# VH-VL binders against NAD kinase (nadK): the designs that were tried, part 37

Target 1, 268 residues: NAD kinase (nadK), of Syntrophomonas wolfei subsp. wolfei (q0aze0)
Amino acid sequence: MKIILVNNRFKENTEKKAQEIAGQLSALNVEVIIDNGLDEPYAGTVDFIMVLGGDGTMLRAARRYGQRAIPVLGVNMGTVGFLSNIEINELAEYLPLILREEYSLEARMMLEVAVFQQQSLLTRVFCLNELLLRSNSPRMLSFALEISGQKLEPYRGDGLIVSTTTGSTAYSLSAGGPIADPQLDAFIVTPVASHIINKRPLVVSPEREISLHLLEEREAIIGIDGQIKMDFGAENRVLIKRAPHPLLMVNLKAKPFFTSIDRSLQRQ
Below, E stands for the ipSAE of ESMFold2; O stands for the ipSAE of OpenDDE; V2 stands for 0.75 times the mean of E and O plus 0.25 times the DockQ between their complexes.

## First folded at step 20 (VH-VL; framework fv_bermekimab)

Design R6 (from Q1 with heavy chain T58I; at its last look DockQ between E and O 0.57; V2 from the best seeds 0.00; counts 0 for: pae E 5.8 > 2)
Fold by OpenDDE, look of step 20:
Structure R6 (fold): chain C 268 residues (1-268), chain A 123 residues (1-123), chain B 107 residues (1-107)
Amino acid sequence: as target 1 above (268 residues)
Amino acid sequence: QVQLVESGGGVVQPGRSLRLSCTASGFTFRSYAMHWVRQAPGKGLEWVAIISYDGSNIYYAESVKGRFTISRDNSKNILFLQMDSLRLEDTAVYYCARTPKWTYGSGRYFDYWGQGTLVTFSS
Amino acid sequence: DIQMTQSPSSVSASVGDRVTITCRASKDINRWLAWYQQKPGKAPKLLIYAASSLESGVPSRFSGSGSGSDFTLTISSLQPEDFATYYCQQANSFPYTFGGGTKVEHK
């Protein structure tokens, strides 16, 4: 068995634990690759991904490895979040099950985000939570939203979020988006401070495509999962689709989403 | 063959700015975290900064924080160190260094170094 | 920050001698300790990583030991090309820090 341990090198507690776990796994004849965020994603084949840390680390792991259809386990290390399945102190208990591949998987839809400069592709990214288009100035943006060729009325506001159902409890929620069942595949399109009072979020079929572009020359940015940032101007466009592969999240421990949502939200 | 070549060093006045470059070859530059390490004349080594493979993670020594900016251009295989508000204590040979990837100890040790570029001040 | 105390600052030795350099960290750094060799006018060269792992291409006369806070670099039989300054470096946490160096010079 070959496992990638994903953590954050700049978070000492996760780094220390990652090294400890790596040692333990090695002692069990498990090959371990450490991904602490410094290097490019490991290119070799692996059987399992273990993410040590909070939601941020999971999001990074998802972007880095989600397209590879590898089981991904979130191991929480004392943070509050929605993406971890077990606690670090439970890892020892569940390790035998992991090694025997005795776990269930939950498929989580990811976004395929393509950013273009006119007709040229600048970047393509798979992400678990959301794409954010927002103003890079105190001024509102004017932008066009198109869904499967249907052009909506122009949006004006600070920005727009296109989120997965997984991401519904992230920035989208703060912007007034609905809480979605993570077992549901859908886009959630949530306006950010729209000039139209009570502009409603949209729940969109995962079969559709979403495109965004600015209608005015303004300074804007694209944000992905709150971690990737890039400049976005009138010459750019974003195309958002369902990623061809979902993230395969390992489910070792029952974690009822709706019964725990209040607790989780109160902690954040 | 892995090679790192620093440039941009020279004589500067206090308070001025200088930009160092490190050109990498012989390996997939875009895959590796890179560092700057400096050494004052006749003194020991001082770690300066790290930047992850994609520039998303950066950390500075406290002595340079707020004044120095580490960056990279992966398309050109170049590592940069923008040094602003330079001080006399910044006098040093500046080395760029690579850290191994993926292996045990990734990002921790400097397996390859450039020959350094000297930054000094006019009297 | 983690302080690295290296000793001795200098050592006079002859070819064939056993040379031992020590490095102490101000806190537990596990096994995240590297040793470098630097010759005058040259960049440092990695000798040992992870406290005891020999870097590829480095002669076997070099060895590292230790864990926690106390570490040792040993040159079993000093060769003419080994006269240089040696540095330890902790890689446990940022900022990375180096020892003060040990100059190995001719007796």
Scores: ipSAE 0.416, ipTM 0.798, lowest interface PAE 1.3, mean pLDDT 93
Fold by ESMFold2, look of step 20:
Structure R6 (fold): chain C 268 residues (1-268), chain A 123 residues (1-123), chain B 107 residues (1-107)
Amino acid sequence: as target 1 above (268 residues)
Amino acid sequence: QVQLVESGGGVVQPGRSLRLSCTASGFTFRSYAMHWVRQAPGKGLEWVAIISYDGSNIYYAESVKGRFTISRDNSKNILFLQMDSLRLEDTAVYYCARTPKWTYGSGRYFDYWGQGTLVTFSS
Amino acid sequence: DIQMTQSPSSVSASVGDRVTITCRASKDINRWLAWYQQKPGKAPKLLIYAASSLESGVPSRFSGSGSGSDFTLTISSLQPEDFATYYCQQANSFPYTFGGGTKVEHK
């Protein structure tokens, strides 16, 4: 058995714990690859991914490995978030179940995001929470939203969020979007500071294709999971659709979503 | 044929600035984290800084924090070290170094080194 | 910072001798230790990583052992090209630190 152990090297506790866990696993004849974010994603075959850290580390792991259909376990190292399943001090208790593959999986929809300049693809990324289009100046944006080729009335405001249901508790929530059950597959389209009164959040079928482009020259930014930023201008467009594979999150310990909402939001 | 070639060293006055470059060839530079390591004359080795493959994660030794800036240009396969507020203690041969991708464990072991560039002072 | 104490600082040896160099870490570093060889005017060369794994192309007369805080580099039968300075390095945590070096000199 081979696993990837994802951590953030620049948080000392996470690095120390990753080394300890790698040693324990090696003593059980488990091959361990440590991905601390310094190198490109590991390209070889693995059976399991363990994420040591908070939601930010999980978001990075999802972008790097989420399309490979590999079980991913979130291990909390401090403040409880939405994407961890067990605490670090519980890992020894659950390790036998991990090794025997005695756990359930929860599928979490991801976005596939393609950004173009003119007709040329600039980049393609996958994300777990959201794409944010926003103004990079005090001026409002005027932009077009198309859903499966259907052009909506133009938007005017600070921007727009296209999130997964998992992302419904992130920036989308702060912008007035609904909290969604992460077991649902859907896009949640949430305007940011809309000047147009009737532009309410939309919940959209995951089978749709969403397109965004500016209607006038403005300085804008595309943000991905709050961790990647790209300049976006009148020559650009972005296409968003459901990613081919969901993130397969490991469930070892019951973590009731609805009774935990307030506690998890305190972290945010 | 991995090759790392440092340049930009020389004789400077304390308090001045210097920029070191490291040109990489024979491997896919943009896939690797890169480091600077220095060695004072007649002394041992001291790690200076690391920059991740895409430049998004950077860390410095305490002795150079706030004075040195590591950066990279992946389109030209060049690693940089901007050295400001130079001190006599910064006298060293400066090496750029590579670590293998996906090393076992925490594993940052320097598998390829440049030949180094000397930074020294006139008073 | 993790201090790496290397011993001895120098050793006089002849071709064919068995040479042993030790390295002690001020904290438990598991097996995350490397050994390097450096000749005058040249860059260091990686010999051993993860305490005991030989780097590709390194002769089998070099071996490493140890875990935790105490580590050993052994050259089983010294060759003429092995006269050099040897450094250990911990790769456990930032900042990465090196031992003070051991110069292996011709007797």
Scores: ipSAE 0.083, ipTM 0.607, lowest interface PAE 5.8, mean pLDDT 87
ESMFold2 (binder alone), look of step 20: mean pLDDT 91; pTM 0.940

## First folded at step 21 (VH-VL; framework fv_bermekimab)

Design CTL (from P4 with heavy chain Y53S Y102S W104S; at its last look DockQ between E and O 0.74; V2 from the best seeds 0.00; counts 0 for: pae E 3.3 > 2)
Fold by ESMFold2, look of step 21:
Structure CTL (fold): chain C 268 residues (1-268), chain A 123 residues (1-123), chain B 107 residues (1-107)
Amino acid sequence: as target 1 above (268 residues)
Amino acid sequence: QVQLVESGGGVVQPGRSLRLSCTASGFTFRSYAMHWVRQAPGKGLEWVAIISSDGSNTYYAESVKGRFTISRDNSKNILFLQMDSLRLEDTAVYYCARTPKSTSGSGRYFDYWGQGTLVTFSS
Amino acid sequence: DIQMTQSPSSVSASVGDRVTITCRASKDINRWLAWYQQKPGKAPKLLIYAASSLESGVPSRFSGSGSGSDFTLTISSLQPEDFATYYCQQANSFPYTFGGGTKVEHK
């Protein structure tokens, strides 16, 4: 059995624990690849992905591996988030179930994001939480949103968030979007500091195609999961679709989403 | 054939901003973590910041945290350092530097450096 | 932060001399130490990584030793091109830190 262990090289406690766990797994004849986030993702075949850390580390794992149909387990290292399933001190208890593949999977919709310069594809990325379009200057943006070829009235403001339901508790929430059940498939489109008071958040079918472009020359940024940033200008367009595969999240321990919302939001 | 070329340094007023660039060639830029390291004139070396290969992970020296932002454009092979709220103690030659992607050297040792770009101040 | 103390701050030497530079870390850094050479007006150049591994293209007269907290760079027979400033760097934990440098000068 071959496992990727995703961790954060910058947090000494997390790095030390990842090495410890890798040693324990190796002693059980499990091959372990450590992905500390500095290098390109591991390209080879693996059976399981274990994420050590908070929601940020899970977001990176989802972007790197979410399209490979591999089970991904979130293991919390101290702060309870929305994407972890078990605590680090519980790992030994659940490890036999992991090794025997005795767990359920919860599918979480992801976004496929394609950024163009004119007609040329610049990049294609996947994300679990959201795409953010925002101004990179004191000036507001004027931009167009199209949903399946239907052009909405122009937006004016600081930007726009296109979120999954999983991302509904992240930046979209702070911008006024709804909390959504992460088991639903949908886009949530949330304006950021809109100058147009009648632009409300939209909940959109996952079968739709969403595109964004600027209507005036302005300095803007596209953000992905709050972790990847790209310059965005009047020559650019972004296209957003449901990704081909959902993230397959491992469920070993019941984590009641609705009764835990307040605690999870306070922790991140 | 690895080449790193910094630009964007110059004379600036305290409190203002400056954006440094580092253009990379001769290697697959998007596969490598990148760093900024600085050296005040006549002084030793100070590590400034790191950014992961895909740009999603960054870390900063405490002396620049909250004022500097490291970023990269992997489609153009450019590393950036946005320096805001500049102070006189930020006077230095700024180097971009690469670490190997091998597991023994990933993110640890600077195997290639640019020639540096100087940031200084006028009152 | 891990402090890196280099000794001496300078050394005056002649071609052919054996030169020894030491670097002490304020905590155990395993073998995660590099040595760099820097000539005036130039960028640093990696000499040794992982305490004792010689970087490709670096002459064998350079060697590194040590682990834990105490490290040594040795130039077995100084050459004219070796007059430079040498820095150690710990790579154990962030923030990475450098020693203060050792200037090797022609006597």
Scores: ipSAE 0.341, ipTM 0.702, lowest interface PAE 3.3, mean pLDDT 89
Fold by OpenDDE, look of step 21:
Structure CTL (fold): chain C 268 residues (1-268), chain A 123 residues (1-123), chain B 107 residues (1-107)
Amino acid sequence: as target 1 above (268 residues)
Amino acid sequence: QVQLVESGGGVVQPGRSLRLSCTASGFTFRSYAMHWVRQAPGKGLEWVAIISSDGSNTYYAESVKGRFTISRDNSKNILFLQMDSLRLEDTAVYYCARTPKSTSGSGRYFDYWGQGTLVTFSS
Amino acid sequence: DIQMTQSPSSVSASVGDRVTITCRASKDINRWLAWYQQKPGKAPKLLIYAASSLESGVPSRFSGSGSGSDFTLTISSLQPEDFATYYCQQANSFPYTFGGGTKVEHK
């Protein structure tokens, strides 16, 4: 068995733990690669991905490895999130199951985000939570939203979020989007501070294609999962589709999503 | 051969902004984490910021946090340092530096440096 | 943050001399220490990494030792081209920090 441990080099506690776990796994004749978030993704074949940290680390791991259809386990070492399955102190308990591959998988839809300059592809990224278009100035954006060839009325506002159902509890939620069942595949299109006050979020079929472009020359940015940032101008367009492969999240411990989200909301 | 070439330095007024660039060649730029390190005239070295190979992970020294932004364009092999709200204490030669891959066993250090670009201030 | 205390700040030496520079970290940094050489008007050059590993192309007269919090750079026989300023750097945790430097100058 070969495992990638994904952590954040900037978080010393996760770095130390990654080294410890690597040692333990090696002692069990498991080959371990550590991805600390600084270098390029490991290109070799692996059997399992263990993410040590919070939701941010999971999002990074998803972008880096999600297209490879490898089981991904979130091990929480930080604050409460939605993407971890077990706690670090539970790892020892579940390690035998992992090594025996006795776990269930939950498929989570990812986005395929393609950013173009005219007809040229600038970048293509798979992401677990969302694509954000937002203004990079004090002025509102004017942008066009097209869904499967259907052109909606122009949007005016600070920006727009296109989220997966997994991402519904992330930035989309803060922007007024609905909470979606992670077992449902759908796009959630949530306006950010729309000039039209009653502009409603859209729940869109994963079979559809979403495109965005600016209607005027304005400074904007594209954000992916709150981690990748790139400039976005009038010459650019973004195309969003369902990723061809879902993220395969390992389910070792049952986590009742709706009970958890309800509890989280009550605490705020 | 590995080359790093900084540009964008100059004389600036306090409170203004400046953007430094570092053009990389001779290696696969997108595969390496990159750093900025600065050195005040006649003083020692001070680490400024790091950015991961894919640009999704950054970290800053406390002295520049909230004012400086490290970014990169892997399609053009360029590293950037956006410096806002500049202060007199930011006077320094700014170096871009490459970090070896951690899997090589020589990670965490700066194996290649640019020639540096000087940032100074006028009244 | 981890403070790196480098000593001495300067040392006068002659060609052929053995030169020793020390670096102390404010906490345990394991083996994550590097040494750099810098000449006037030039960028630093990596000499030693991981406390004792010699960077490729660096003469064998340079050596590093130590672990934990105390580290040493040794030049076994100083050469004319070795007159420069030397810095230690910890890479254990962010933010990375440097020592104050040691200037090796002509006696």
Scores: ipSAE 0.398, ipTM 0.789, lowest interface PAE 1.6, mean pLDDT 93
ESMFold2 (binder alone), look of step 21: mean pLDDT 91; pTM 0.937

Design T1 (from R3 with heavy chain K30R, light chain R31K; at its last read DockQ between E and O 0.86; V2 from the best seeds 0.73)
Fold by ESMFold2, fold request of step 22:
Structure T1 (fold): chain C 268 residues (1-268), chain A 123 residues (1-123), chain B 107 residues (1-107)
Amino acid sequence: as target 1 above (268 residues)
Amino acid sequence: QVQLVESGGGVVQPGRSLRLSCTASGFTFRSYAMHWVRQAPGKGLEWVAIISYDGSNIYYAESVKGRFTISRDNSKNILFLQMDSLRLEDTAVYYCARTPKYTWGSGRYFDYWGQGTLVTFSS
Amino acid sequence: DIQMTQSPSSVSASVGDRVTITCRASKDINKWLAWYQQKPGKAPKLLIYAASSLESGVPSRFSGSGSGSDFTLTISSLQPEDFATYYCQQANSWPYTFGGGTKVEHK
């Protein structure tokens, strides 16, 4: 068996534990590939991905590996979030089940984001939580939102968030969007500091295609999962749709979403 | 065979700028984190900076922070160090260096080094 | 910053001698220590990583030991090609730091 062990090299408190776990796995003849974020994503065949860290480390793993349909386990190393399944101190208990593949999978919708300059595709990226369009200057943006070819009335404000249901508890929530059940597939479209009073968050079918472009020349950025930034200007357009594959999250330990909401949100 | 070749060193005036390049061959450059390490003449080694495979993570030694900028062009297999506001203390041979990938050595141990380029000053 | 102290600063030795070089870290660095060999006018070459693991192609006469704060590099039987300067490097915490070096020279 071959696994990828994903950690954050820039957090020393997680790396010591990651080292101990990799040693335990190697002693069980499991081949371990280390992904600390410094190297290109591992392209070879693997059976399992173990993420040692918080939600931020899981977001990186999802962007790097989420389209490969590989089981991904979140292991909490400190602060409890929404994307970990077990605590680090419980891992030894669950290792036999992992090795025997005795676990269930929960599918989580991802976004496919395509950025264009004029009519040319610049890049495609995938994300688990959200795309953010926002101003990169003190001035507000004027921008257009289209949903499956239906052009909405123009937006004016600081920006817009297009989130998955998993991302509903992240930036979208802080901007006034609803908490969504992560078992649902949907887009959540949340304005950021809208000047237009009647612009409310929208919940949109995952079958829709969402596009955004600026209506005037302004410096803006596209943010992905709060971790990737790209310049965005009047010559650009972004197209958002459901990614071809969901993130396959491993479920070893029951974590009731609804009874944990208040506790998890207090820690954000 | 892995090769790293630095260029762009030379004699500069204090307070001026210089840009170093490191051309990589014999490996898939875009897959690896890269570093700059320097050595003052007759002295020991000092780590300067790291850049991740895609340029998304960058860290500097405190002595150069705000003055030096590490960057990379993965299409041309070139690592750069832009050195601004140069000081006499920056006099050194500058090495580009690679760390391994996919192991605990990733980002830790310099498994390949260039032959270095010298940066010095004139009055 | 983690200070790395090497001892001795130089060693006079003959071919066949056993040479031991010590490196002390100012903090616990676990096993995150490397040893490099550098010949005049050349870049350093990695010998040992993770305190005791030999890099590929390094002769077995080189060995490393230690953990925490105290580390040693041993050359069991010095060869003519081993006359060089040796550096330790901690890779535990930013910024990475090096010892001051130990020059091994022909008696």
Scores: ipSAE 0.617, ipTM 0.836, lowest interface PAE 1.8, mean pLDDT 90
Fold by OpenDDE, last read:
Structure T1 (fold): chain C 268 residues (1-268), chain A 123 residues (1-123), chain B 107 residues (1-107)
Amino acid sequence: as target 1 above (268 residues)
Amino acid sequence: QVQLVESGGGVVQPGRSLRLSCTASGFTFRSYAMHWVRQAPGKGLEWVAIISYDGSNIYYAESVKGRFTISRDNSKNILFLQMDSLRLEDTAVYYCARTPKYTWGSGRYFDYWGQGTLVTFSS
Amino acid sequence: DIQMTQSPSSVSASVGDRVTITCRASKDINKWLAWYQQKPGKAPKLLIYAASSLESGVPSRFSGSGSGSDFTLTISSLQPEDFATYYCQQANSWPYTFGGGTKVEHK
């Protein structure tokens, strides 16, 4: 068995724990790769991904490895979040199950985000939470939203979020989007400070495609999962689709998503 | 086979800016985190900054934070250090250095160094 | 920041001598210590990583030991090409920091 431990090199506690766990796994004849975010994603074959930290680390892991259909376990290290399945102090208890591959998998829809310069593809990424288009100035944006060839009225506002249901508890929530069941597959399109008062978010079928482009010569940015940032201008367009592969999140124990949502949100 | 070649050093006035470059060859540059390390004349080594393989993670020494900017162009295999608001204490040979990847010590040790480029100030 | 204190700052030795250099960290840095060799006008060269792992291509006369806060670089039998300045570096915490260096000189 070969396992990737994903952590954040700049979070010392996760780094220390990663080293500790790596030692333990090695002692059990498990091959271990540590991905602390500094290097290019590991290209070799692996059987399991263990994410040590919080939601941010999980999001990075998803972007790095989600397309490879590898089981991904979130191990929370004392942070508030929605993407971890077990706590770090529970790892010892569940480690035998992990090694025997005795766990369930929960498929989480990911976004495929393609950014174009005219007809040329600039970048393509898969992400677990959301794509954000926002103004890079104090001025509002005017941009076109198209859903499966249906052109909506031009948006005017600070920006727009296209989120998965997993991402519904992230930035979309702060922007007034609905809290969605992570077991659903859907796009959530949430306006950010729309010029139209009470502009409602859209819940869109994962079978549809979403396209965005600016309607005027303005400077904007695209944000992905709150971690990736790129410039976005009038010559660019973004296409959002359901990723061809979901993230396979390891489920070792049940998580009471709705019963604990209020408590979780209060802690944020 | 692995080579790192720094350039851009020279004599500069305090308060001015200078941009250093490090050209990498002999390895897949885009896969590795890179560092700048400097050494004042006759002094020891001082770590300056790190940048992850894709530039998404950056960290600076406090002594240069807010003044220096580390960046990279993976399409050209070049590491950069933009040095603004230069001070006399910035006088040093500046080295670019690579850290090994996919190891338990990833980003920790500098296995390859450039020859360095000297930054000095006019008197 | 973690301060790295090397001792001695300089050592005079002869070919064939056993040379020992110590490095003390102001905090526990586990095993995350590297040793570098630097010759005049040249870039540093990695000798030891993770306190005791010998870098590929480095002669076996070089060895590292220690953990926690106290570390040692040993040259079992000094060779003519070993006269240089040696630095320790901690890689446990940001920012990375180096020792002050130890110059190994001809006796």
Scores: ipSAE 0.749, ipTM 0.894, lowest interface PAE 0.7, mean pLDDT 94
ESMFold2, look of step 21: ipSAE 0.558; ipTM 0.806
ESMFold2 (binder alone), look of step 21: mean pLDDT 91; pTM 0.929
OpenDDE, look of step 21: ipSAE 0.486; ipTM 0.821
ESMFold2, fold request of step 22: ipSAE 0.606, 0.599; ipTM 0.833, 0.828
ESMFold2 (binder alone), fold request of step 22: mean pLDDT 91, 91, 91; pTM 0.935, 0.937, 0.934
OpenDDE, fold request of step 22: ipSAE 0.700, 0.693, 0.745; ipTM 0.883, 0.881, 0.893
ESMFold2, last read: ipSAE 0.580, 0.613, 0.582; ipTM 0.825, 0.834, 0.821
ESMFold2 (binder alone), last read: mean pLDDT 91, 91, 92; pTM 0.937, 0.937, 0.939
OpenDDE, last read: ipSAE 0.736, 0.744; ipTM 0.893, 0.893

